# Miniprotein binders against p81326, part 82

Target 1, 226 residues: p81326
Amino acid sequence: MLHFGGFIMEINHISKILEKEREEYIRNKVEEYLKQGFSKDDAVNKANQSWRTYIGHRIQDVIYNLLKKFLKDSGLKVTTDKALNNRNLPEELDKVKRLIAINYGEYLFLPDADVIVYKVENNDIKIIAIISVKNSFRERRFETTYWKLKLKESPVTSHIKVFLATPDKDNEISYKCPNGKPKKMRIILEYELDGIYFLKEDFEETEKAKHFGKIVEDIIEISKKL
Below, E stands for the ipSAE of ESMFold2; O stands for the ipSAE of OpenDDE; V2 stands for 0.75 times the mean of E and O plus 0.25 times the DockQ between their complexes.

## First folded at step 9 (miniprotein)

Design B31 (at its last look DockQ between E and O 0.02; V2 from the best seeds 0.00; counts 0 for: pae E 20.0 > 1.5, placed apart)
Fold by ESMFold2, look of step 9:
Structure B31 (fold): chain B 226 residues (1-226), chain A 83 residues (1-83)
Amino acid sequence: as target 1 above (226 residues)
Amino acid sequence: SEEEKKIERLLLKARELLYEAEELAEKGDYEEAIKKLEEAVKLLEEALKIAKELGNEELIEYVEWLLAEVKLLIERIKWKLEE
């Protein structure tokens, strides 16, 4: 899927495709944990946790590859927090890691920045945006807002845009006031973040809440101002 | 609303202390950074108490998460200071 329209269609269907894989994945993991000696209840709990990790990484990889492909000709580069945790980093990625990490003396603390967009000018690196990928909002619901607030407090990182990308299959943040009742989580996330990008069509669009297909144009426009 | 405004002021003060601790740690002033972080923990614990009295589940979850992160950071700085 090399066309813009095809890329949007692929994104809208990714969670549906991966849900078909879920039952087989969980069955295989339960068998693995039972062979390791875990009780049935523990094996099931571990398998479900494993699936949540797996699906989050799969969505992140799709987003990474799409952004890398579509930002390449604009002089923008893309990496991931996974890549930055590798033991032997090339010099360029080591600089990216230093610029996004929070330094507490000898301690280096990486934000949960799933996908990172940056540019290189005269061998200097400038971080443009981080994209946090959330499959579900049942746990760590406000982690992304914490990182935006943390980055905002330092003049070295205050320019970095913080985006959330989500399929939001359970409509936890898709609408501000469904049936006249405010969704506090949607209101807070939209207020605190620079943007929310939905991996589906059915959501309430606003200035900050858009379909993921708009993110490439938004990032390019932001990069021109820096 | 008055209790929620008090929580917001406590959270703002705690965030200011976190920023100050980061600056101190970058200068190598680890003991002073720990003092700032411990003060932030006290403010967050007060905010958590009020959030529990209000029964605000979303705010409780947020403050508990932030407390855990700050306490872990204190442990990491103490470990570095003892090397």
Scores: ipSAE 0.000, ipTM 0.105, lowest interface PAE 20.0, mean pLDDT 78
Fold by OpenDDE base, look of step 9:
Structure B31 (fold): chain B 226 residues (1-226), chain A 83 residues (1-83)
Amino acid sequence: as target 1 above (226 residues)
Amino acid sequence: SEEEKKIERLLLKARELLYEAEELAEKGDYEEAIKKLEEAVKLLEEALKIAKELGNEELIEYVEWLLAEVKLLIERIKWKLEE
C-alpha cells in the first residue's frame, strides 16, 4: 500500500513494488487453473494474463486513491467507471455518469474512464478530467485516444481533459525517438491526449508528458478555468 | 507496523478475490463470483476495523470505498441472476 508520505518514491517504483507479488500470484493461479483441468502450458499462460489484468487494477486503485486524497483539499471529487456501473446510483454519481456519456445515436455509452475527476458547484456537476490508467500497451493502444476524440465531438463533453497515467514498464512510450526512431504510439498519444503522466522517472519529459506528481496541480488548474 | 501489514494483506487478498469474481462473472459463473465477493467483504470489513483502530483516515476512506465497490458488484451480479 502506498503511504502518501513517500508519494514520489512509491510512485516511481510502483511497478517494482507490485511485481514483488507476481511470483506468488502466478504460482497460485497456475495451481488453480491446473485444478480446473487446464494443461500446464495453458495454466501458465492464463496465469500470466490474469496477472496483467490484476496488476492493471492495482495500479488503477493506487492512482484513484492518490488522486482522491490529493484533490480532496481542493474540493474536487473523484470516482471511477466501476462505481458508475450500477443501476442504483446516488444522484451525484448518476449526474456524473450522464455527463461523460458519449452519444451514438440511439445509445449512450461511457468512455473508458478509470478515474473521473469532477467538481460540484451550486448543485451543478462539472467533469474536469478522465484519467485512463494503463500498465502496458500491448492491446488497444489507442483506445484512450479514441475516447478523447469522441468526447471532443460533443459540446457537453468537449471540455473534459483526458489523461493517460502509466508506469510504462516496458518503455513503450517513455521516449519519442529512441535511437533516432520515432515511437508512433508515444507521438500519437501525446498529440491526441491532454497529457501523459508517468509513474516513473526514466522518461522523456515534454509539455504534455510529465511525471505523475504533476497531475494534481494540473487538474486543480484546469478546474479553476471551468 | 504489524497492523498496517495486516491491512495490506487483507486488502491484497480482497483485491484478488474481486478480480477472480469479475472474471467469473464475465464467464457467467455468477454464484461463484458472489461467493468470492462475499469473502472479500469479510476481509475488507476486518481491514476497516483495523484502519479505524489505527485512526488512519486515508486507509479508512480507501477501505470504505473498496467495500462499497465490492458490495455494489454483488448487487449487480444478483440483478443479473434475477434477469
Scores: ipSAE 0.000, ipTM 0.234, lowest interface PAE 11.2, mean pLDDT 86
ESMFold2 (binder alone), look of step 9: mean pLDDT 86; pTM 0.837

Design B32 (at its last look DockQ between E and O 0.01; V2 from the best seeds 0.00; counts 0 for: pae E 17.5 > 1.5, placed apart)
Fold by OpenDDE base, look of step 9:
Structure B32 (fold): chain B 226 residues (1-226), chain A 83 residues (1-83)
Amino acid sequence: as target 1 above (226 residues)
Amino acid sequence: SEEEKKIERLLLKARLLLYEAEELAKKGDYEEAIKKLEEAVKLLEEALKIAKELGNEELIEYVEWLLAEVKLLIERIKWKLEE
């Protein structure tokens, strides 16, 4: 286990690190929305909503960069759904895009794939894992589960592991049964997904629910079996 | 342990400084970015010392790597200042 002890400790504070800009960001956005003619209350609400979106993308970027770095030595490659939305894709990414596409009869659509891990062997691309990054679970709580189920329906994509990575700042899914009450979201996500990786220490660890520090090893292990 | 917590705090502070430095560099404030990074180096060196005292090889390796990255970033910024 490449227990990057230092990495593990650092990643636990990712939300805190990124939230350092929150106050300034909110202030600036409130000012922007006020200039657009919104009321003070509306401006604050919109600013907070904007922040949630912004911080989500920032966390995703950090996770992407970390995975890209730590998987590099293993010969694994990392991309994002954003990168795949380009009209002019290099051949490799075009293949990646096609290999994660979900069939809806007349149409092919991409799952939400914040991070995509793949390998190239003998000019063939194998998709290893899709990592969905969630900062909070206020909206679309089971979207990742939906995509996992859809990927399972095709022999082309059924092997793709789907992981959820989250700091779970609001402790929405950190525990299965806090105070004896089942948390439906945690239970369902853990059941349906291949793994949940927490960017924090305070969570209920299980076979599928692990610290983010283990994701690199898990992905490498999966890659060896494909 | 208390030592591990200290390392964690040092790493957190160093990472915050690194983040600030990156943002400063994006804005063209290279001199201030370098100052932040130099402070980060000091914190990481302290973390490395503690990690070595603990005999945690994984932590040692990580801190050494991060130190190298920060130092490299300092040099990259310096190179940009010379161009």
Scores: ipSAE 0.018, ipTM 0.267, lowest interface PAE 7.5, mean pLDDT 87
Fold by ESMFold2, look of step 9:
Structure B32 (fold): chain B 226 residues (1-226), chain A 83 residues (1-83)
Amino acid sequence: as target 1 above (226 residues)
Amino acid sequence: SEEEKKIERLLLKARLLLYEAEELAKKGDYEEAIKKLEEAVKLLEEALKIAKELGNEELIEYVEWLLAEVKLLIERIKWKLEE
């Protein structure tokens, strides 16, 4: 089987690989929307929105499966927000869900955390990290920082690391000061989050902004401290 | 402030409607799920109005993001209804 380094080399090109399918996907979706009665302009816009959602989910699934595989031998378990929203949860996952729920008085709300890493210690669940997977930042700039801030409000969730994993295809956050101008989004994300992990080769690396290949090592090290 | 607490309540109610809609969609009640999501859109639009009055750029962007996600979810469920 391929070692983790080999998988990371492939994942750093995942957006490029999936982009090759874009033209056919868009063509098929436009035709589908035209048959539903949408105008040409609306059909094209909806098809592009559909593609962005599709590619984002595909990248998320790849990340989930890689983390699940490579964290298993360290005693760490991985689940997703989709799995936690199933009606009949096993007791273990029900505990995970309740440990990440945000309390709004009489109501409990589950954050839209794409991937959750946890461990079972002494018959208890300890949430290690949540990973927000974003393909682009066109209209999802601050979701991840909101969840980090909410998790910091309680001593039972303040230890949870909040990471962002992104190919950042359009270089929206890859550099702090491109062309000498500060990128507000990169600076805020890096300040507020516990880490940003890039699924590409070319970006400004810092203590918190790293190649995706470092995420497994970082999560394992964090789990040893908890 | 009172306005910030109102936004939090609106966001919480919208999130609860999202959970209810997902439960309805899981059991095949797609039309009722869409109804719940459309109610969530109304609450999010009210929250966005207040966030703009406060001038909170980060909150505005978050609510706009969530609103877009809910609208896409409505379209996804409509696709399942037409299958």
Scores: ipSAE 0.000, ipTM 0.119, lowest interface PAE 17.5, mean pLDDT 78
ESMFold2 (binder alone), look of step 9: mean pLDDT 87; pTM 0.846

Design B33 (at its last look DockQ between E and O 0.01; V2 from the best seeds 0.00; counts 0 for: pae E 15.7 > 1.5, placed apart)
Fold by OpenDDE base, look of step 9:
Structure B33 (fold): chain B 226 residues (1-226), chain A 83 residues (1-83)
Amino acid sequence: as target 1 above (226 residues)
Amino acid sequence: SEEEKKIERLLLKARELLWEAEELAKKGDYEEAIKKLEEAVKLLEEALKIAKELGNEELIEYVEWLLAEVKLLIERIKWKLEE
């Protein structure tokens, strides 16, 4: 649980907490876009899109800060792909960047890595895990899976665990077979990824699908094996 | 772009400051926490400026959000100092 400012949230209620802000946020954004000369319909659409971006970033920051906090005592470090986009990286982050890069022949590209957990031992960096943060699965539903598969293709990155963290507000992947119908997305994500961590209580728990509260322990355990 | 990289750098530093401020506030060092947050505001304002210049709506929205959160946090801490 984060207790400070905009990060004052209970993990289990993050979606609910954020949703309480939605109405006001949308109203304010609509007004803003109307002032910019957009039509009412366009303003509403833009406001809704803005909201999605807003909550996505907020959740990502919450997860980042939580991991950073709870992994600190274990000596593990946390960064983000955004931090790695800097041209002038500290040596440590430059190494991190290189160690998560995916080879496409002439080019190296970074996977989507909202949160990166790594350790430094004897001046060597070992990447432990990448956490993808998804608020909704409307677009690029299997992008995280793609990156996992790509990371698995290289001996340099094959050991990196890829986790998905989500509040899954819309219950898109919370259950495998609700009403007797398989949720393809849940099944595939759970199969391909190393774990799914839910920022909520109402989900079908499995060996790979866990409450977010377990991610710290899991990461620490993985780190000990590297 | 270089500008985008600059934004990301600013954002990174701002997030670090937010974290530091949180830790300070937990210890009761509210004045120092406010200083960190005020510094974060400056960085975020610069980032916002650049984001607007680039027309990157996603970054604009994100930075605006962070700014609002930081400013609110400052006010919350100030309230605690008055107690």
Scores: ipSAE 0.006, ipTM 0.194, lowest interface PAE 11.2, mean pLDDT 85
Fold by ESMFold2, look of step 9:
Structure B33 (fold): chain B 226 residues (1-226), chain A 83 residues (1-83)
Amino acid sequence: as target 1 above (226 residues)
Amino acid sequence: SEEEKKIERLLLKARELLWEAEELAKKGDYEEAIKKLEEAVKLLEEALKIAKELGNEELIEYVEWLLAEVKLLIERIKWKLEE
């Protein structure tokens, strides 16, 4: 693969490496919450919730940095929904924000778009793809498909590809028919989205469901058609 | 599979209505946007009924989530108009 070595190793190992760090993280956070006056039980609960938030953000950061690194030489730029929520945006990012925002009367909503890939062509911005990063599918499991639907129905955003990136360590969507029974979430996500990219080796590969190591090639190919 | 085809037709029509409502809202035509969203709600409620008859748990969750989002949007637009 053109993206082997550091990229593949980092992706394949990210959730394992972060899980090894979990015990120390929890211990430190429990102590911090105890100092704030929380009971032992509350401190433990808060520390576990803090870890789930931390690991989710850490995986997003790894994905952002890897995409930025490997897409730079192709003239593609990468930003995040966090960067777009800043109060004082550079004009380029303000244009990106306006191009992906969904208008509901006086309100503008950003889609579930953890990472956004775009290019600048003759001072015009073209959004190529939005990548939603999900560590777990416990809550709002179909929010990403809603945003794809909204983007697909507008002529100014219908070209935008919507991808899902996930370690899926609990195998919630890794296989279509585990034990002969259809996994409806996998089937619906694969049908509605433009692609699912797994941050692990153990999953059922299809034309739309691939290892994350393929996402750079796919994005570059898409960008050439725009 | 005839029931699945009916759900797809209902979802496609609902998606079209959502797009029309977005365009109307951009023009400031909020009352007509609400009418389009209310039509979409009716189609989604029918799709939900069929999804329940099929026993398709994940499709039920998908349609319920989308229906809730559209209903919330309708209420927010109505509140704005009553200012």
Scores: ipSAE 0.000, ipTM 0.161, lowest interface PAE 15.7, mean pLDDT 77
ESMFold2 (binder alone), look of step 9: mean pLDDT 86; pTM 0.836

Design F50 (at its last look DockQ between E and O 0.01; V2 from the best seeds 0.00; counts 0 for: pae E 6.6 > 1.5, placed apart)
Fold by OpenDDE base, look of step 9:
Structure F50 (fold): chain B 226 residues (1-226), chain A 83 residues (1-83)
Amino acid sequence: as target 1 above (226 residues)
Amino acid sequence: SEEEEKIEELLEKAEELLEEAEELAKKGDYREAILKLWEAVFLLIRALEEAKELGNEELIKEVRELLKEVYELFKEIKKKLEE
């Protein structure tokens, strides 16, 4: 919890702004799915699933844009895995893509990387961090952990920090041991990842679990050591 | 000192962002306002840490005051979003 001068900064505003669009979005999607021949119940379920995906992307975009703007002054660059999924990449992005690729023998695959932070120094690219953005942990709870472990296996990628940024809307990982009961997911994510950054106030702060407001500083500090 | 000047520069930039956010909020552009406020928060957190490192109580106080203003604007925007 970020306490500045006796007050707590509330950051749940981004999610609320996005949620105002929910009713209209759901209505429109339900109509779309009904026209496609789905039942009313199926249409509603699909619309809700679509919304979860949509809002996740919107949050990711906000985080991306924020980091891009703030890190620019430090000479750091930001991209996304989506931007790297092009056949004709600029040389710089092609290098970035190669430097985050994971070896599976006959194949190279990219980790899920919502945000990629890198620097260019003396025409060399150094990958600093990958940030996974998750609104909720209902699905793919340890996907980010998997990618961290895979990146750690190669000397080419082992230095790359992997962070999780989340509003944790459903309070799934906000506390390690609420009511004396360990939250497996929080404990594992905190152990395996290099950091968790919360876009909320109500969470248990640790060395690795911080408010999202600290992420820029942490990235800059890491970048200086590379 | 050069270090104090850097902190003051961060504060000045944060103040500019706060003013921009206020103007955006008045226009109902809450999304952009919030983004500006977040940028301000990042600058202020950095300024606070640097001021603490220097042990400059005056700068620490100034950072906290500006953080309070940022927080108040967040609250106002939040209230408008809940209406």
Scores: ipSAE 0.041, ipTM 0.464, lowest interface PAE 3.8, mean pLDDT 87
Fold by ESMFold2, look of step 9:
Structure F50 (fold): chain B 226 residues (1-226), chain A 83 residues (1-83)
Amino acid sequence: as target 1 above (226 residues)
Amino acid sequence: SEEEEKIEELLEKAEELLEEAEELAKKGDYREAILKLWEAVFLLIRALEEAKELGNEELIKEVRELLKEVYELFKEIKKKLEE
């Protein structure tokens, strides 16, 4: 619509498109768990958890490829936490890893950043944004805000924008006050993060809560200030 | 030995970064000094993990000593920046 042309129509429906696969996936996974000796109830629960992980990774892959494609001509590069976990990293990615890592004394950990956007200027790397992709908020509800707060604690990482991208199929954070009641998760996520980008049409828009189609323009504008 | 040489290279790079950070801090370039120290921390933690994998006690001690020096300067600069 606003950007990405017909692609925006597809990305806002990505969760629905993938849900067509859900029944077959769950059936196959339940059968697999039953063969491993789990009870029917346990197998169903494990299969549903497996689906949430699977669909999250599928959505992450689509977002990565989209950003890589549409940010390329603006001089912005994109990578993933999975690429950064390789022991033999190219020099460029090794620098990216160093610039997003969080220090815990003798330990250095990457935030759970699914997609990382960065810029290369005169052999220097500037991290622009990290995007966390969440399909549901059943567990680790505020993980993304934890990482934003940790990144803000260091002058090396405090400039990094932290975005959340989600289809929010179950409307866990789509509205601030559904049925007149404040939704703690939405309010805290919106307060602490630099932006929430919804992969659907039905949600409460604010300065920080936007359609996913605006993320490319926002990232480009931020990169110009760095 | 090949692995030990790589660890020594990391230590040498980290020591150079620490010296550069000290010079930047003397000039009052605290932000740039902090960036150099952060690079040193990253290299030293990599060196520490590799030294632990080798079981090389002497390299572990060397890395830890330099890491402490880097953290001490980092703390001093952070205090100065807050003043």
Scores: ipSAE 0.069, ipTM 0.605, lowest interface PAE 6.6, mean pLDDT 85
ESMFold2 (binder alone), look of step 9: mean pLDDT 87; pTM 0.847

Design F51 (at its last look DockQ between E and O 0.01; V2 from the best seeds 0.00; counts 0 for: pae E 8.3 > 1.5, placed apart)
Fold by ESMFold2, look of step 9:
Formats: sequence, structure tokens, C-alpha cells
Structure F51 (fold): chain B 226 residues (1-226), chain A 83 residues (1-83)
Amino acid sequence: as target 1 above (226 residues)
Amino acid sequence: SEEEEKIEELLEKAEELLEEAEELAKKGDYREAILKLWEAMFLLLRALEEAKELGNEELIKEVRELLKEVYELFKEIKKKLEE
């Protein structure tokens, strides 16, 4: 069987691996936008935005496929909020959608849950955890904590663990007290969330802030309690 | 019409779920009652969307009245769990 520990240590470098692609990607996108008639400044801005979208999706896909592969033998299944927005959902996924949706009066919305882990036991579905994937915290700093707080409001969803997975490429939340001063964003995220899993080696480990390689073991242990 | 029949089927199923939830709540089986209410709410919000697309004001009103009953039972159960 595939050795999970060795593979997961390599994923702690995924942002660095993808960053090597950045320069060529941006150059090609700038050329594309210039040919479409945009000014140089607009083309560069659009190219940088395109890169942020691209790398974010790339990291999400890697995490999704990794979790799907390594959780299968434990009877755990994985889906995404994108898959749940499909018009023609199979019954199993329709039940997952019903169990995780948040009510806003006459509207139902899914939380921003890039990856959703659930199990099927005795013909029942139980949501175990959601994992939000963020490459950078330039925008939407506390989006994940908002969804955790909303999920806590109902007994149907209050058991769901909310995790953040991040390479933290800009070193925004890697340490609690850099230079002796508390980092507000790291402190609040760690307090409110059930866990933060870093896709890099250099960060301050705590009981809630861990290497991403720990996430499979943690999810399996949580699932045994539910 | 065929679309109105589909909406009525959603309402019928939601009413069954609401009745089941009421009985479960009377027995103190709050977790199971909440699960029934979540399913009922999902079906009713689908019915509401479809009734609005059809422009059937009578069905819209009926769906909203049943949604109100579902939300009030949620509120009652949450209140009892906090006790």
C-alpha cells in the first residue's frame, strides 16, 4: 500500500513546487491580456488575479484527491461543495447537502467547505468534517470561522469539525507571537477552529496547529467517536 | 398541472415529516425530531422555489405557512435542549 507519511511530507512543499510555475504563468497571461487590448497595468493585475485563482484550485484538488484516496479504507467518503451544487445529485449526495446546508430564511446555502468528509453507516449519513483550503489570507481572513460559528447554531451541524488547511505562503499565521507580539489572526483562527493543518514545515505546532500529514489520522479518530 | 402535482407531493411528504417530528419531540427524542425537521425544511424550500417559478400564489402561501410551523418547532426544541 502507498506509504502515507512519506507522500504527505512531500505535500508540505506543494506551494513551493507550484510557485516555480508562477513566473511563466504570469508572463503568458500578461501576453494574452495585452493581445486582448488591456493596458500593461490592467494585464498584470488580471494575470496576478488569475494566478491566485489557479493556485488555489490546484491545491484544493490535490487535497481532495489525497483525502479521498487515504480515507477510503476507513469507510469514509469525500465530496466538495462544488459537487453538491450539481443539479442532478444522486440520493447520497442529496442527503449530504441536506445535512450541511445552512438556513437563511427562505434560502438554503452551503457553507464554503472546499472538502467535506462523511460516512455512511446503517443507511445513515453523518458529516465528520469540512476542510477549508486557503493559500493566502490577503482577503477573507476569517471566512472559515464564520462558517464554524454558523454550524454551531444547530444540533444537526454542531458536531461537524471545521478545519483549515493552508501552506500559509506569506507567513501570516505560522506563529502565535512573532517577535513577542501576539498575531491576532493566528490566535483567533486557532481558538475558533477545530484545527489548522499547515502544508509547510516552518510553523509553530500546537495541539490545534499541526502538519497536514496528521489530518488523516485525526479524521479517522473523530469518525470513531461519531 | 403536472408541475403543481409535483409541488403538492413535496408538501405532502413535508407534512408527514413534520407530524413525525412532532411525535418524536413529545417523546423527548429531540435529535431524531430535528433530523425530520431538516428534511421537511429542505423539501419545503424546494417547493417554494418551484411554486414561485410557476407563479402559483396559493401554493406559495401554503408552503410559507408550513415553513412557519417547521421553524416554530425548531425553536421550541432548541429552547428545551437549552433547559
Scores: ipSAE 0.012, ipTM 0.508, lowest interface PAE 8.3, mean pLDDT 85
Fold by OpenDDE base, look of step 9:
Structure F51 (fold): chain B 226 residues (1-226), chain A 83 residues (1-83)
Amino acid sequence: as target 1 above (226 residues)
Amino acid sequence: SEEEEKIEELLEKAEELLEEAEELAKKGDYREAILKLWEAMFLLLRALEEAKELGNEELIKEVRELLKEVYELFKEIKKKLEE
């Protein structure tokens, strides 16, 4: 049995590949911050923070590109919240933006939507899924859950599936009850979200917690029901 | 069948991606090569599931063989990256 586990472990290599750049990146950023007048300790801390942001974006880009490619043949389209943060949007993306917007009375705001999957049928756009990409859960641990709940409140957005994709390097949500103690974050995220997709092998698999390799199939299946 | 043809198309695309990955690896573009391999893997996983649903043992075998090739290339690239 081709232990798909071995290939899946290779997604972990994406993180490793990116981490090879870390030393150089940190060095350069430390130098930059020192030039800006920060102390050595502050410069290091800022560099590390910058790295976390940087690597997060890189992982997001990888996921975006993978999904874009894999979903293309299914006639599905992929965009990002970043792409939607443009004043001059093509009509299609402008519609996408509007269809994921959350109503706060006088204002509409976009959820965190690192990747947005949608289809175009008969000039109508249907949003299928939003994928939040999280490299770490140090900050805003339940932000994705918040957005899912907010999307659920509107009949316009209630159908949108919200997925979390993560390498979970620190094993914050990989297991529900490691050592017999419930991991609150894993339990809540799994309960509230439509799915969690791990870019790793070492995790507790459930109906909602799957390997990232399953996300394409799941999205395609959802798209057929919309 | 139409379903079998779809699986074959997935296999063909996966093979193309594998070849692209090999070429990228030869050029030292290991990151891009890995991305191609992941793409191939996803296609093959879909193909495998579809082949299983059809109960087509021949297609299942073919998919598994390609998955093996993808995995082997991946190991090679990984080794080079660790070097």
Scores: ipSAE 0.043, ipTM 0.408, lowest interface PAE 2.5, mean pLDDT 88
ESMFold2 (binder alone), look of step 9: mean pLDDT 87; pTM 0.845

